# VHH binders against Uncharacterized protein F14F9.5: the designs that were tried, part 3

Target 1, 296 residues: Uncharacterized protein F14F9.5, of Caenorhabditis elegans (q9guc9)
Amino acid sequence: TSYSTSNGIRLMTFNIWNSGANVENGQQKIAKHILMVNPDVVALQEVYANVTRNLTLMLGHPWVAVERNHEYPDTAILTRHVLIPNTNLSTSGAVGVKIMLRTGFMIHFWSLHLDYTSYGPYAANNKLVDKLDQIMAGENVGRGPQIYEILNLPMMKKWMEKVEDVPIFIAGDFNGPSHLDWTEQTKKIHGDWVIRWPATKELEEREFSDTFREIYPNVVSDPGITWSTVNKFNPEWNYTIPEPQDRIDFLFYKGPVVPYQILTYSGCEKPQRIPFHSKNDYPSDHFAVFADYTFI

## First folded at step 5 (VHH)

Design gb8 (from c17g with D113T; framework vhh_gocatamig_d2)
Fold by ESMFold2-Fast, scan of step 5:
Structure gb8 (fold): chain B 296 residues (1-296), chain A 125 residues (1-125)
Amino acid sequence: as target 1 above (296 residues)
Amino acid sequence: EVQLVESGGGLVQPGGSLTLSCAASGFTFSSYALAWYRQAPGKKRELVAGIYSGGSTVYMDSVKGRFTISRDNAKNSVYLQMNSLRAEDTAVYYCAKDFSSGYYEPLTEDDYTYWGQGTLVTVSS
């Protein structure tokens, strides 16, 4: 009924689907599933104002939160450890902070939610476009620039200078697949496209590791789909076109840690698809992803 | 601030034609896909036509061959030419920046308000 860790750190990313508004008792269910997974740090996406306050009350002491500095936060970080004062950072799609673990180890942690518009897999999988630049529209004007915002922030550059001592994690909903997942081996299920998606490729070029693909290198046997638990067909086309199913929620890391376990999570009951979702025990249209790491 | 302003709606007889226009501002128009949605009373919103940044187009089956979507990047405008109109085409038509699958697109999934006010098209004799 719950997950446990024996050592190291457990990190989770969890898009909470309009702050739990789409299911009955959604915020209570969000808190329930966080406690069942038992993480040390949680990246949250689709966070509205005051939601983290409610969640930390339900999770209990010592859980604390930091939200992206905006009237509508969208991204937040929850942890049972210590948020270091004056280290929180905000960009258009992310919040980052330095955390001191109870063990005394430090980490730098980002929660992100990249732009959702011009979703590339929809165009590519349904063969609605014949040029790569059409598929890349959302990447080039939304999602790609948001990754560059994080990486070029002056304080993030300082974190990168110390990465051999203090690991950096980037976790969240990228609203796009991995360049490692749209390969020659998978092109038949991706509208005959092989695409090197820019956001994940940029992180690879900065030497961040994709935890899921590191532990499960075979994309065919271990696709690791995170979206969607409930959206199976595109409603705009009278449910006649399949909704693309992709891994779009990632845990990236750089620095002196070693991952040893990663799982996609949707609770103990299979979520019912839209429109029958309102009583789902698992409150999200995304799978959560959690991973266990040891420090070197 | 994204702004989309629809125009061109009106009353037309079955078999007639109308051209809808959408004037856009507040974003780099040439880089985004644009779409036309419609909603009839008591019905869910549905995608009628879309045009990608590169010019490729998509259409709902019931309008294919009758409707044509086009864009003018110099004027920041998208158009929907509607021919051979039928009573079933009666709806409020909305212009949207982007179209995508899934529940991140409020325009397709609920009674959420679109950015534009919409333009009413009534097809009746």
Scores: ipSAE 0.000, ipTM 0.114, lowest interface PAE 19.5, mean pLDDT 80

Design gb9 (from c17g with K97R D113V; framework vhh_gocatamig_d2)
Fold by ESMFold2-Fast, scan of step 5:
Structure gb9 (fold): chain B 296 residues (1-296), chain A 125 residues (1-125)
Amino acid sequence: as target 1 above (296 residues)
Amino acid sequence: EVQLVESGGGLVQPGGSLTLSCAASGFTFSSYALAWYRQAPGKKRELVAGIYSGGSTVYMDSVKGRFTISRDNAKNSVYLQMNSLRAEDTAVYYCARDFSSGYYEPLTEDDYVYWGQGTLVTVSS
C-alpha cells in the first residue's frame, strides 16, 4: 500500500548515435542530457555492448536498464523505477518490459529501432523511383515486418488484453516517416509524394495514438523533425544534395493515459552539422523526443 | 560449441550467379542475426549483407539489387544468392553470427563473437 499525489510520467526516446562515439565525451553527454530532461523512462537506440552499464553508473541510483536480448543489443530501456522480473521481451528490432512506477502504477514499455536500409525518403524526395510499390517494397522487408513482429508476439497480445488497466507505450526510431506527415499538405517538400507509411499506419489501425500529432495536429506548422540535428546533406550522394529532414522518432501510446506536453530536444546549444560535430554538447544526430502523460 | 560452416564458393564468370550457404550449430539459430562479410586480398573485411532474427535485411550499397540474403530456421542455415557477379566481388566470404547495421559506422569484425572459416569466390574469365 502506498500513497502518492503524482499522477504523471515523463517518457523519452533517444537515439544515442553509435553509443556516443561521434562526439567528444559522448557517453557522459548522453547521461547529462538524460538528467537535464529528467524522464521516468527512456527508450534508447544504437546501444552497443556495455553502454547501458556505463550510462547507469553515470546516472546513479536508482537508474536501472534492460537491453534487447542479443549480443548487440541496439535497443534498451533505462528507468528510475522498477523493472518487473521476467517480463522483458525481445524481437529483431525492439525490447519491451513491464515497469512499476514509484506511485504503484504499471506500464508496458517498448524501445524500438527499425531497419535503416532502403530509406524511403531518399527514394521519394530525390525522385529515384516512379512507383509507390518500389517504396513499399523497402518498407515491407524491414520496418513493416518488425512492427508486426512486436504486435503478434504472444505476450504482447496479453498486454493488449490488459491495456484498459495498464497502458502500453511504443517509443523509438522508426527509420521512416509517419503516414500522418506525408499528406497532400506536405507533398511539395516530399518529391510530390503522398505516402501512407506502413509502420505508423499499422499502429494507428491497432488504435495506438501518435503523441506528437495528437498534441500538434498541423503537420505544416508543427513538423516535429527528429532527423537530423547534424546530417544536413545526403551521405549516399557524398553530401552533395540536401538530406531529407523528417520526423522518424515517435512516442506511441494506448490505454488509460492522457498526454499534455511533447517536445523535440537537442539541448540548449544548436548542434554543429557534419563534419563540424565532434565538439557538440548534444551528442546525437537525432533529436530526442519526450512527453508528459497523466494517468486516468 | 558455436560453429558456422560456409559452402558454395568457386570460380564463376562475370555476369554469372552463385549461392553461398552457411550451416550453423551450437546456438539457438532463430534467436540470432546472421551476416555475410567478405575480404578481398589486401583489404579489410566488410559487411555484405545481414539478416535479423525477425527476417529484416541489410545490404552493402554495391550489392543491392544483385545479392539476396535469406535464412531457413528449420535448417539452421543462412544463404547469400549472388547474381550479376563482377570482378570486384572476388573475395573470401565469411558467415558471421551477429552484426551491426547502424547507419553510421557499423561495428567492425573485431566486435563479433564468431566467424566461419570462409569460402572463396573468384569472378574471372
Scores: ipSAE 0.000, ipTM 0.122, lowest interface PAE 20.2, mean pLDDT 83

Design k1 (from k0 with T28R; framework vhh_8pnl_2)
Fold by ESMFold2-Fast, scan of step 5:
Structure k1 (fold): chain B 296 residues (1-296), chain A 125 residues (1-125)
Amino acid sequence: as target 1 above (296 residues)
Amino acid sequence: QGQLVESGGGLVQPGGSLRLSCADAGFRFSSYAMAWYRQAPGKERELVARIYSGGSTNYADFVKGRFTISRDNAKSTLYLQMNSLKPEDTAMYYCAKDFSSGYYEPLTEDDYDYWGQGTRVTVSA
């Protein structure tokens, strides 16, 4: 009877920072903020084993979960709706599943967390490298191949065949910026680099839309930063240089839906920076991102 | 005559009660944080109470324990139950849809904020 499941859906992506371990009562705070946003489906990243069991108990009926099939799941999906049996898929960085909304509409939904090593913006903004190929080496080993793995999974190819009837969403922490954000217009704040980041570029070439950049096409006026709420300076250099701030948490879609709003979220209270973060009300070092779509 | 229409104001004696309503003709009421603000004669508009899309509430210190904010998503209506009214509560009361209510961080100037015309509350003997 919820309006959010009648003719529209609210989707959220939320990296939960070591499953809430970095703040007091972190898992309770994660559940609290999910309830405040009131999404239909949540992509979670940094999920330890059994964390979704605790979260679904705190969220209450009818919340259910699916975790990536691994002893350390890392990524999971929460929903108020029905997980279709035997449709869950797992890759090295993602979990996907078919969901039936209470309205009878169906969606295919992915939660992903791409490789965090060799973070390109860190090297680029701090001028640690002088050739584009040095930055791209990290992308070509971890993050790019992980997107390719999802898109070339046999069942995902079947989902793509039906995308005109059943929309596909890919949501999560990409651990890399968008090729739409590192442009000639933003070059001066990115160590003079224009970089076509391969993970987001591959999704664009497969005709997925970046919800945030579709609604806010101007990267200068609307950067949409999602990392970090607490890391403002680089701890490896004794906090003497700024930590790169980037939009790395995305909601992508393909199929018969229209987005009409998207927001970043960090709760009501401004998070305190590391090392004063332990009592933060908002339990993550990432902004959550949520978006509203209508079915067409 | 805006999208938000307040009602329920009136004249009441100290210690009395009133229930304000705000009807929203707009789309997807349940997805918005909703708030009651008030403006007393000669003063700035101030937040009275806020209710987030998930149902959590926030109250100004001067109304805690006396006022209760609630919402009916099926009816697209916001309520403010006001008990133990004081002369200091005399004001125009305004309903707002609030993207900037602290649980949402809009990044654009086209974020959806809308104010109703208000409903007058007068507390006097």
Scores: ipSAE 0.000, ipTM 0.114, lowest interface PAE 19.2, mean pLDDT 81

Design q1 (from q0 with T28R; framework vhh_podentamig1)
Fold by ESMFold2-Fast, scan of step 5:
Structure q1 (fold): chain B 296 residues (1-296), chain A 124 residues (1-124)
Amino acid sequence: as target 1 above (296 residues)
Amino acid sequence: EVQLVESGGGLVQPGRSLTLSCAASGFRFSSYAYGWYRQAPGKQRELVAAIYGGSTLYADSVKGRFTISRDNAKNSIYLQMNSLRPEDTALYYCAKDFSSGYYEPLTEDDYDYWGQGTQVTVSS
C-alpha cells in the first residue's frame, strides 16, 4: 500500500466595504460568500471593532480571528486552522500571524490595507498631472512606507530567515496598482503612463511573487481588475470623472509553495452599481481574490 | 549559550513505540512554548506537536498516537510516539516556538532555537 496526503491550501483576500454597512444584511452576506469560496485563511480589510467576533460566530466552529492591534483594527485575519499564540504582529495598515494548518504545515500570513489617500490612477488616466513626481509623491507618503514598515519589522526579518521552511503570504488591498500592470503594453489605457508602482515593486525586490501575474502573465488579455464592482464614476469629483478600474487586491507569496489556481470573485449575481447597490447579494465594492497553492 | 539537545531516536519496527527527549539550557525554560518538528527526506520541516504550559497541539497525522509533555524541573520536553508507521520516518527537531514580536527590538531570548535533531527510522 502507498500513502497519500493532501498538501493544498486556499487563501482569500476580501475588502469588506465598511464592514458590510453599504449593503442590506452585509455581515451575513460577507460570511455567506466566505463559506461559498471555502478558504483556509482570509485576509480582511475595512474591519471595524467587533466585526470579526460577529463573523466568526456566523462562520461557526472552528473559525477564529486576529485583528490589527488598534481601537479600529481595519485589517484582520480569519482562519479555520490554529492561530499560534503570541505571534501576532501589527503595523500601520497590517496584521500578521503564524498559523498552524491541520496538516501540521506552518505559514506566516499578513493581511494589509494600505493608505487610500492620493490615489494616483485617476489623475494619471485622466491626464490631470504632467509629471511622474506628482504621482510618486502620494506613494512615498503612505503606501510605500507602509510596505517598508512590514518588511523591516524585527520579527518579520526572523520570518524571512525561516522562509525556506515556512512560507510567507502577504495579502490585501494595496490601494494602488502593480508595476507589472502599468507597462508599455498597457500605457494607452493608462493616460500614456508607464508607472513602476513602489509597493508591489518593493515586494518583487524582496523576492515575493505576485500570484495572479505569475499564473496570468499577459496583462492585456488578463488584467484581473479587483476594484470597483460598484463605483464607475469618482464620488470625490461629484461623479464627473470615470473611476479607474484596476487590480489593487493582491496575493503575494515567498517560500516552498506553488500556486496552481487564482480567481477574482463577486458571487453568482452581477453587483448593481451605485446608487442601486443596497440590495446586492455580493456585499463589497472590491472583487475578492482567492488562490490555491501546494506545499513543496 | 542557548541550546536544545534531542535524543531517543533510532530504528524501530512498525507498530512499536519510541520516546524522544529534548533537554534545554541557557534560557528561562518555563516561560516559553516548545514544539517537536520533523523533516522527512526531500520534504520541508513540519510541526508534529506543540506545548505551551498544559495546552497541546497535534498534527492530524499523529493525533491519538503521539503525546507531547514537559518537565519544567528538568528543563525537558518529551514526545511519546505510539503505533509508529513508515511515514513517521524523519529527522525530529525540538524548537522553542511561538515567539511574539511587535515594534520592540528582539532580544536573543526571542529567537527560535533549533537542536541538532534525532533520527527516527520506522522499517521492518
Scores: ipSAE 0.000, ipTM 0.172, lowest interface PAE 20.7, mean pLDDT 80

Design s1 (from s0 with T28R; framework vhh_7sr4_2)
Fold by ESMFold2-Fast, scan of step 5:
Structure s1 (fold): chain B 296 residues (1-296), chain A 125 residues (1-125)
Amino acid sequence: as target 1 above (296 residues)
Amino acid sequence: EVKLVESGGGLVQPGGSLRLSCAASGFRFSSYAMGWYRQTPGKQRDLVADIYSGGSTKYGDSVKGRFTISRDNTKNTVYLQMNSLKPEDTAVYYCAKDFSSGYYEPLTEDDYDYWGQGTQVTVSS
């Protein structure tokens, strides 16, 4: 699809499934799909060392990247705009940076990949636990603390002080659903649970907006599932039990922008399910998510 | 009875490589997820890598890009290829038959049906 005028931006989040290792020609396919979506900025998850170097070579000038400051980055940001020197930030699950768009507009942008252990929907949907505290204990292993870490960085607090002039985006794989999606309306498909998932709830309390749910407020008609394109049955139980399907990849924003479009993306050909996935054109087990915003 | 037998551990220099193997018997290997976990004294077992029956994989953050899990259903064996080894990779490595009881990732030894005996990996100059 086409990008709009100079007063807009397209942002994408894309978990690249072990850096494309699970699909033939995976890195080439990742670059191909980024170019087909035509975003301004991309949050990447499951990024191995040096993968962004390879991807930026495939994408061509002027694409540049920043990786989380770790020997194995996991999270990275790609952009065809300017990364502002000395503004990159790293936490245990995220990388953030200030970007100057070709238009001269500035944004602050985070790519995150929260802890994948103790996956709450699996426990809840399969009724493996009987107390909410057991699910919340799983959220406290990594995901909750990782959101807290981002929001309480000294430099992030400075970005928040300027948010009315420079918008902040938080994009990535939360490895957990939204508190907006596990409600009384959806209780019957979620093992009879209503759960106020803490990572997304914390962002709402800090007045970040969930782009997908803002544009599509009806969780029943527009679930917006991002996990999974290929994993439809639980492999731990030999594919005999359905794998919980949830929206776990989000685009959050705060500041002087208005979203006007959001889509989940898996290319033009439906991915083959595991174990038939190796030749998939779309190289990920997550849907990508992209959204268009205008500056106010 | 289910049996898991690890091999391939040992002493290696920093930057070196080791390949761990886990030979499985007593169950339909191709039908189950298999995992590698590691434990250092005083800590809980950490996920290193999982491979599902269909071939999908998951890795712990500290090993992504350095370690690769694979399986050979003909030989009933799961492998862990460890590259660019660091002193912090020193641990006892355990093979596990995955049958989660409470969460997507096992949180305790009780969450797995069976563990192997473990194999020591020591990364030291």
Scores: ipSAE 0.000, ipTM 0.210, lowest interface PAE 13.9, mean pLDDT 84

Design s4 (from s0 with F99W; framework vhh_7sr4_2)
Fold by ESMFold2-Fast, scan of step 5:
Structure s4 (fold): chain B 296 residues (1-296), chain A 125 residues (1-125)
Amino acid sequence: as target 1 above (296 residues)
Amino acid sequence: EVKLVESGGGLVQPGGSLRLSCAASGFTFSSYAMGWYRQTPGKQRDLVADIYSGGSTKYGDSVKGRFTISRDNTKNTVYLQMNSLKPEDTAVYYCAKDWSSGYYEPLTEDDYDYWGQGTQVTVSS
């Protein structure tokens, strides 16, 4: 309860767009932007096998990594601190680990990438469905169950028992908006839908806080869009359908920390949209999100 | 490979007409927006006209009512019919291909991913 602002931590979530394959020198650019943001811990999504080996070499000592335990990791965590041995956890969409900071403080940290199929905003914004049940059916195939899987893992339940001493962070690409963002105030830009998206709602019910919406409670003035830097329009047929622009990359926390700053990040130059993206300095189709917390 | 070949340029007197053609290959022509831009030495490229895959068109202010853009998806060709030509229309005219973002926003030079070699149009007596 007495931590100074110098006992802070910076967390980042960063979908790295097919491990940097879509831009020239993509992996070097990923490492460059991580160093420019200067985070303590990074949640990565769209990670090919062994990509973190290259990234940690480019970032230099003391950066270390853990990948989800799968032939195709997809999710990974990078940190300049200590990964505690034998604490790594893997689920169908996430990797979690216990980290000891240089200060001696501990955190539990999850990087997630939820199922990308049956993307709800496409159905809702383009009026492709007329019933909420059709959108929820899409959420109940992968994204909802994947959040439930994380929260009901036996070791995660033990982390939750200790949350008042050791904070838990859940960071990543949810492939869906927040229930806090699709409200009565925003329905006119969302195909007249008010939708309580289940993945973020489940985290709220388990008393996790949405860092961005806590710092910026007004969804109209501060939408916090993270999808997309380069996907602006989906030309289909002879009709151009706009790509839904949403906040789908989140930093959630629970436990003895207080957030005091959060930003969406796409480097110092505006990324050129698809198909002109190959020489972009910022290598992702997602904005990264980073936040600063102080320990209580 | 994507290829754009312009033709139909030349010398005409003020008040005359020219028809420019751009033959396209290496992509599904009917699915993409096509545009014409022009450039005078020492200046940036200016929009002449664009045509969306669905047939909607946009024109630069200086050519409205005088020029008409059209496309023939059977021949993979975009055309620019230029009437009532003025000395100020003297420029190199370029054909361009884009991913069809123009329905909600005007196509700009930065929206085009391929350009032709250009064809010279000179309007003088």
Scores: ipSAE 0.000, ipTM 0.104, lowest interface PAE 20.0, mean pLDDT 81

Design y1 (from c17y with T28R; framework vhh_7yz9_2)
Fold by ESMFold2-Fast, scan of step 5:
Structure y1 (fold): chain B 296 residues (1-296), chain A 125 residues (1-125)
Amino acid sequence: as target 1 above (296 residues)
Amino acid sequence: QWQLVESGGGLVQAGGSLRLSCTASGFRFSSYAMGWYRQTAGNEREWVAFIYSGGSTTYADSVKGRFTISRDNAKNTVYLQMNSLKPEDTAVYYCAKDFSSGYYEPLTEDDYDYWGQGTPVTVSS
């Protein structure tokens, strides 16, 4: 039960909204908010080429980065600890790496950004489809296969074999809600749908824990919304209908750690909604999520 | 659809040189790390050299200073320049596309879904 930070880690996931391009001085503001949160490791999404180089320069020593191996990285990991050489893994939607903390503890860490097309909550909340199979077809061609790809990568299977000794974290923008959030208790705000969203359900079946829902099990009192800070109306209808507000940014873990704190984060100043967002201090359309864990 | 075609192997005298080529098709070559592996009779495939999408390189200790990996993204080709060849370098050489910039342990044949058929290199003493 120790809450000491000397035996703990702070992890953050942060979709940086087109690499900060939608907000004045966006990359400087991204670095500023990372420093204010003071995490050990950051999962980044919406990362364009050379952005992590700029961010690590702004963050200063000892911050280092790894990007998904692609011309458009999209996902990246920042850390003030040691990236273990030759442990980088890349899939269609994710980057993973082994990190050695200053304490000597090791972790395996994934940053992911799942397919953004065919966003299920738009169809479900606005009743654009009347059959569950239509929503699931969208999930089955994008987001589900991307989770499957991560979990079935040969090196990831080796990490899973060692999970009792070295914890695995999967953090990022899932572009889909949790099956834990679209329940009988919440169906009236979700177009009368109860949906077992496949990406999060697959992680649960592989015994990963959803940190937010573990700490806050009541979905009604603690929804934990991460989408969106600025988009309050659906862009498909020229911002004239409400944008579904969902928890789509997650911190999952498996292995010998205990979470003791989790927060959604958008800085200390309330972001202005679109189209008045360009001068926002907080540079993202997503809330960041950060959590504190103690090693067992 | 994915295809890796190795060429350039053959018989060479100890101390000689060979350049292996691997031409890729069916994927965005410039976006991926590319590697060379080799396999001797009765042994597992072993890593030889990697080149990352950004051009940085890594080498196995047994070949460092003798082999050079390079790439030509316009031709979708990765090369292995092999100098100062030794009888111990005799193997079938395989080109591989990596899912990542590298793994902690040297990759085995089970870690790849797609291998070329290989190009044999025989170094006579």
Scores: ipSAE 0.000, ipTM 0.106, lowest interface PAE 21.0, mean pLDDT 81

Design y4 (from c17y with F99W S101V; framework vhh_7yz9_2)
Fold by ESMFold2-Fast, scan of step 5:
Structure y4 (fold): chain B 296 residues (1-296), chain A 125 residues (1-125)
Amino acid sequence: as target 1 above (296 residues)
Amino acid sequence: QWQLVESGGGLVQAGGSLRLSCTASGFTFSSYAMGWYRQTAGNEREWVAFIYSGGSTTYADSVKGRFTISRDNAKNTVYLQMNSLKPEDTAVYYCAKDWSVGYYEPLTEDDYDYWGQGTPVTVSS
């Protein structure tokens, strides 16, 4: 079970925590960790204006970027391959584009950052709500509608028509867990809730695959937590309410690729929790996620 | 730096009412959910009420029907209206913005105080 790197691709999703503003030399550290992971394409979240210009300068040739078409981009895509002109798409929470790899293979790629308000896991895991309708009302604030917006774009529908030839990836910070992670098996650590979270469920119904859960189907042994590196339960400090730890950063795919590896990433040194985070080598409060795929 | 400043606590007789206020600064208040927590000496902090950015509310069973949480986004303030107060409601009350800031760290020997000051409420029998 060896896979060739000659027809492979590495994709990364990376929420960069206020564009690196929360740690010393944050943007330089973001660029450093991207280079250490060595991805082909990166979905970025929490991108302020001009940040991708700085990052591409630090990454060097041939790195290029596309940002969501907004005064505050929030989402962006970095790649060392070719961005196809006039293929970029923007929604309220995402940017998408067609990329041509050096191998000649093409992909359609989305970076998303869904609405962060009314965070369901905090309410459910700490038993702050007593009805499913209260959690679902939170999902209807932005996250559910934002997935629907991406899937219903006319051009995205055309990409879906060609998905058997050109794969589609949807990567980013969903600000919510997977319906695959909040099951009867994990109920005890989730405030006795089983919740079929709408954003990930909608992608499953459109036949997108969750790369992490496909490679690691056991949610108990392989939770794949991405939130958070710095917002932790700390019993020594007498934190009275624990921070929910969830997998909220995903790599979804559809089309002629096979994933063979996926990892969560926070560099070589364990990040210090807040408020001791300012000198962290790893500049984010999210784990990055990267995956390797082979074209078929 | 973000700040939350609680006020409105005091001494009240059982069956009485108090209104707590929490004024926020340093962040976009209207975008965050806000909550009230309380703590008695020797016990862990207990959630009381929560209000989402969209205005939906939820309450702990111990206060449901007696307490009402509300917000005024123009004033960057969240309120807790406490009615039919009981001696068991005696605690220091703390305001919190969304779950990412729903905790407080005690001072270390070389740190600034990361604990909110809270507002004390004493309900006499």
Scores: ipSAE 0.000, ipTM 0.124, lowest interface PAE 17.9, mean pLDDT 80

Design y6 (from c14 with F104W; framework vhh_7yz9_2)
Fold by ESMFold2-Fast, scan of step 5:
Structure y6 (fold): chain B 296 residues (1-296), chain A 125 residues (1-125)
Amino acid sequence: as target 1 above (296 residues)
Amino acid sequence: QWQLVESGGGLVQAGGSLRLSCTASGRTFSSYAMGWYRQTAGNEREWVAFIYSGGSTTYADSVKGRFTISRDNAKNTVYLQMNSLKPEDTAVYYCAAEDYGLPWSYTDESAYDYWGQGTPVTVSS
């Protein structure tokens, strides 16, 4: 019941918006905000080549990184702890690894960035379509299959077999909302749609817990929006069509841990909106999300 | 240019009701989230109610159950229906507009892009 760090961990997910390119001194600001949050492990999205090397140099010893095995990594994991050699896993949208904490406890940790095309909330909230399959186009060809790929990877199935001893975390930018957030209570702000978004629903069916919604079960009073801090209109429509505001960055867990705190984070200053964003202290168009867990 | 014009204020006895209106001109209203704030002499502005572009609402604890915010996008108007008025509801009421709303935006004055001139409400005991 005491909030101690001796048997605890702080996990963070952070989409770094084109690797910090959209704000002045973006990579330095990314490193600054990671240090201000003081996490044990960070899931990063929108990571381009050599960015994690630069970030770990700025964060200092003992920070280390692993990137998705691809010429354009996109996803990466940063940690102050030990990356276990030869436990790296890569899929089309994610990187996973086994981490040994200084306490000797081990975790399995995923950073994911699901397909960003055919964003469902845009079509639904703006009432551009009247049929569910049109909204689900991106879910069916991109985001859904990418979640399935992670969950059905042979090594991930082995991690699931050990989950009662070694917890599994799945953290990242899902590029889609939670089925827990698009309910009868919220349909008025979602184009009158109640949608059981498949990526988060699949994780629930595999008995992963949505940390934010577990701690804040009321979607109306605690929406937990994570995108967008700066983008209010869709750039593909010359900024004339409103950009949906959604919680799309999640921390999921399964196994012998208990979350006791979760926050959305954008630093100490409110970010300025596009086009006045270049001098923002907080370098992303996503809120970061971080949570504290204790081992049981 | 974008303009918010409030109406419906006035003098009312305790226990009475008033309906405030805020009409927007010059810009697309339906994409904006709308808030109501109030200010008493010598005090800072206090948030009262908020409505998202899609119609979902939230209220300050001091007015929950007594005030109702609503919108009519066809008329570019947001309303504040005030019931069971108390002397402590006496204030100048302001309408404010902002695009979409960030998670903290409905209680953050700096989040609002446009403000009305205010309409006074006096509740006599």
Scores: ipSAE 0.000, ipTM 0.139, lowest interface PAE 17.9, mean pLDDT 83

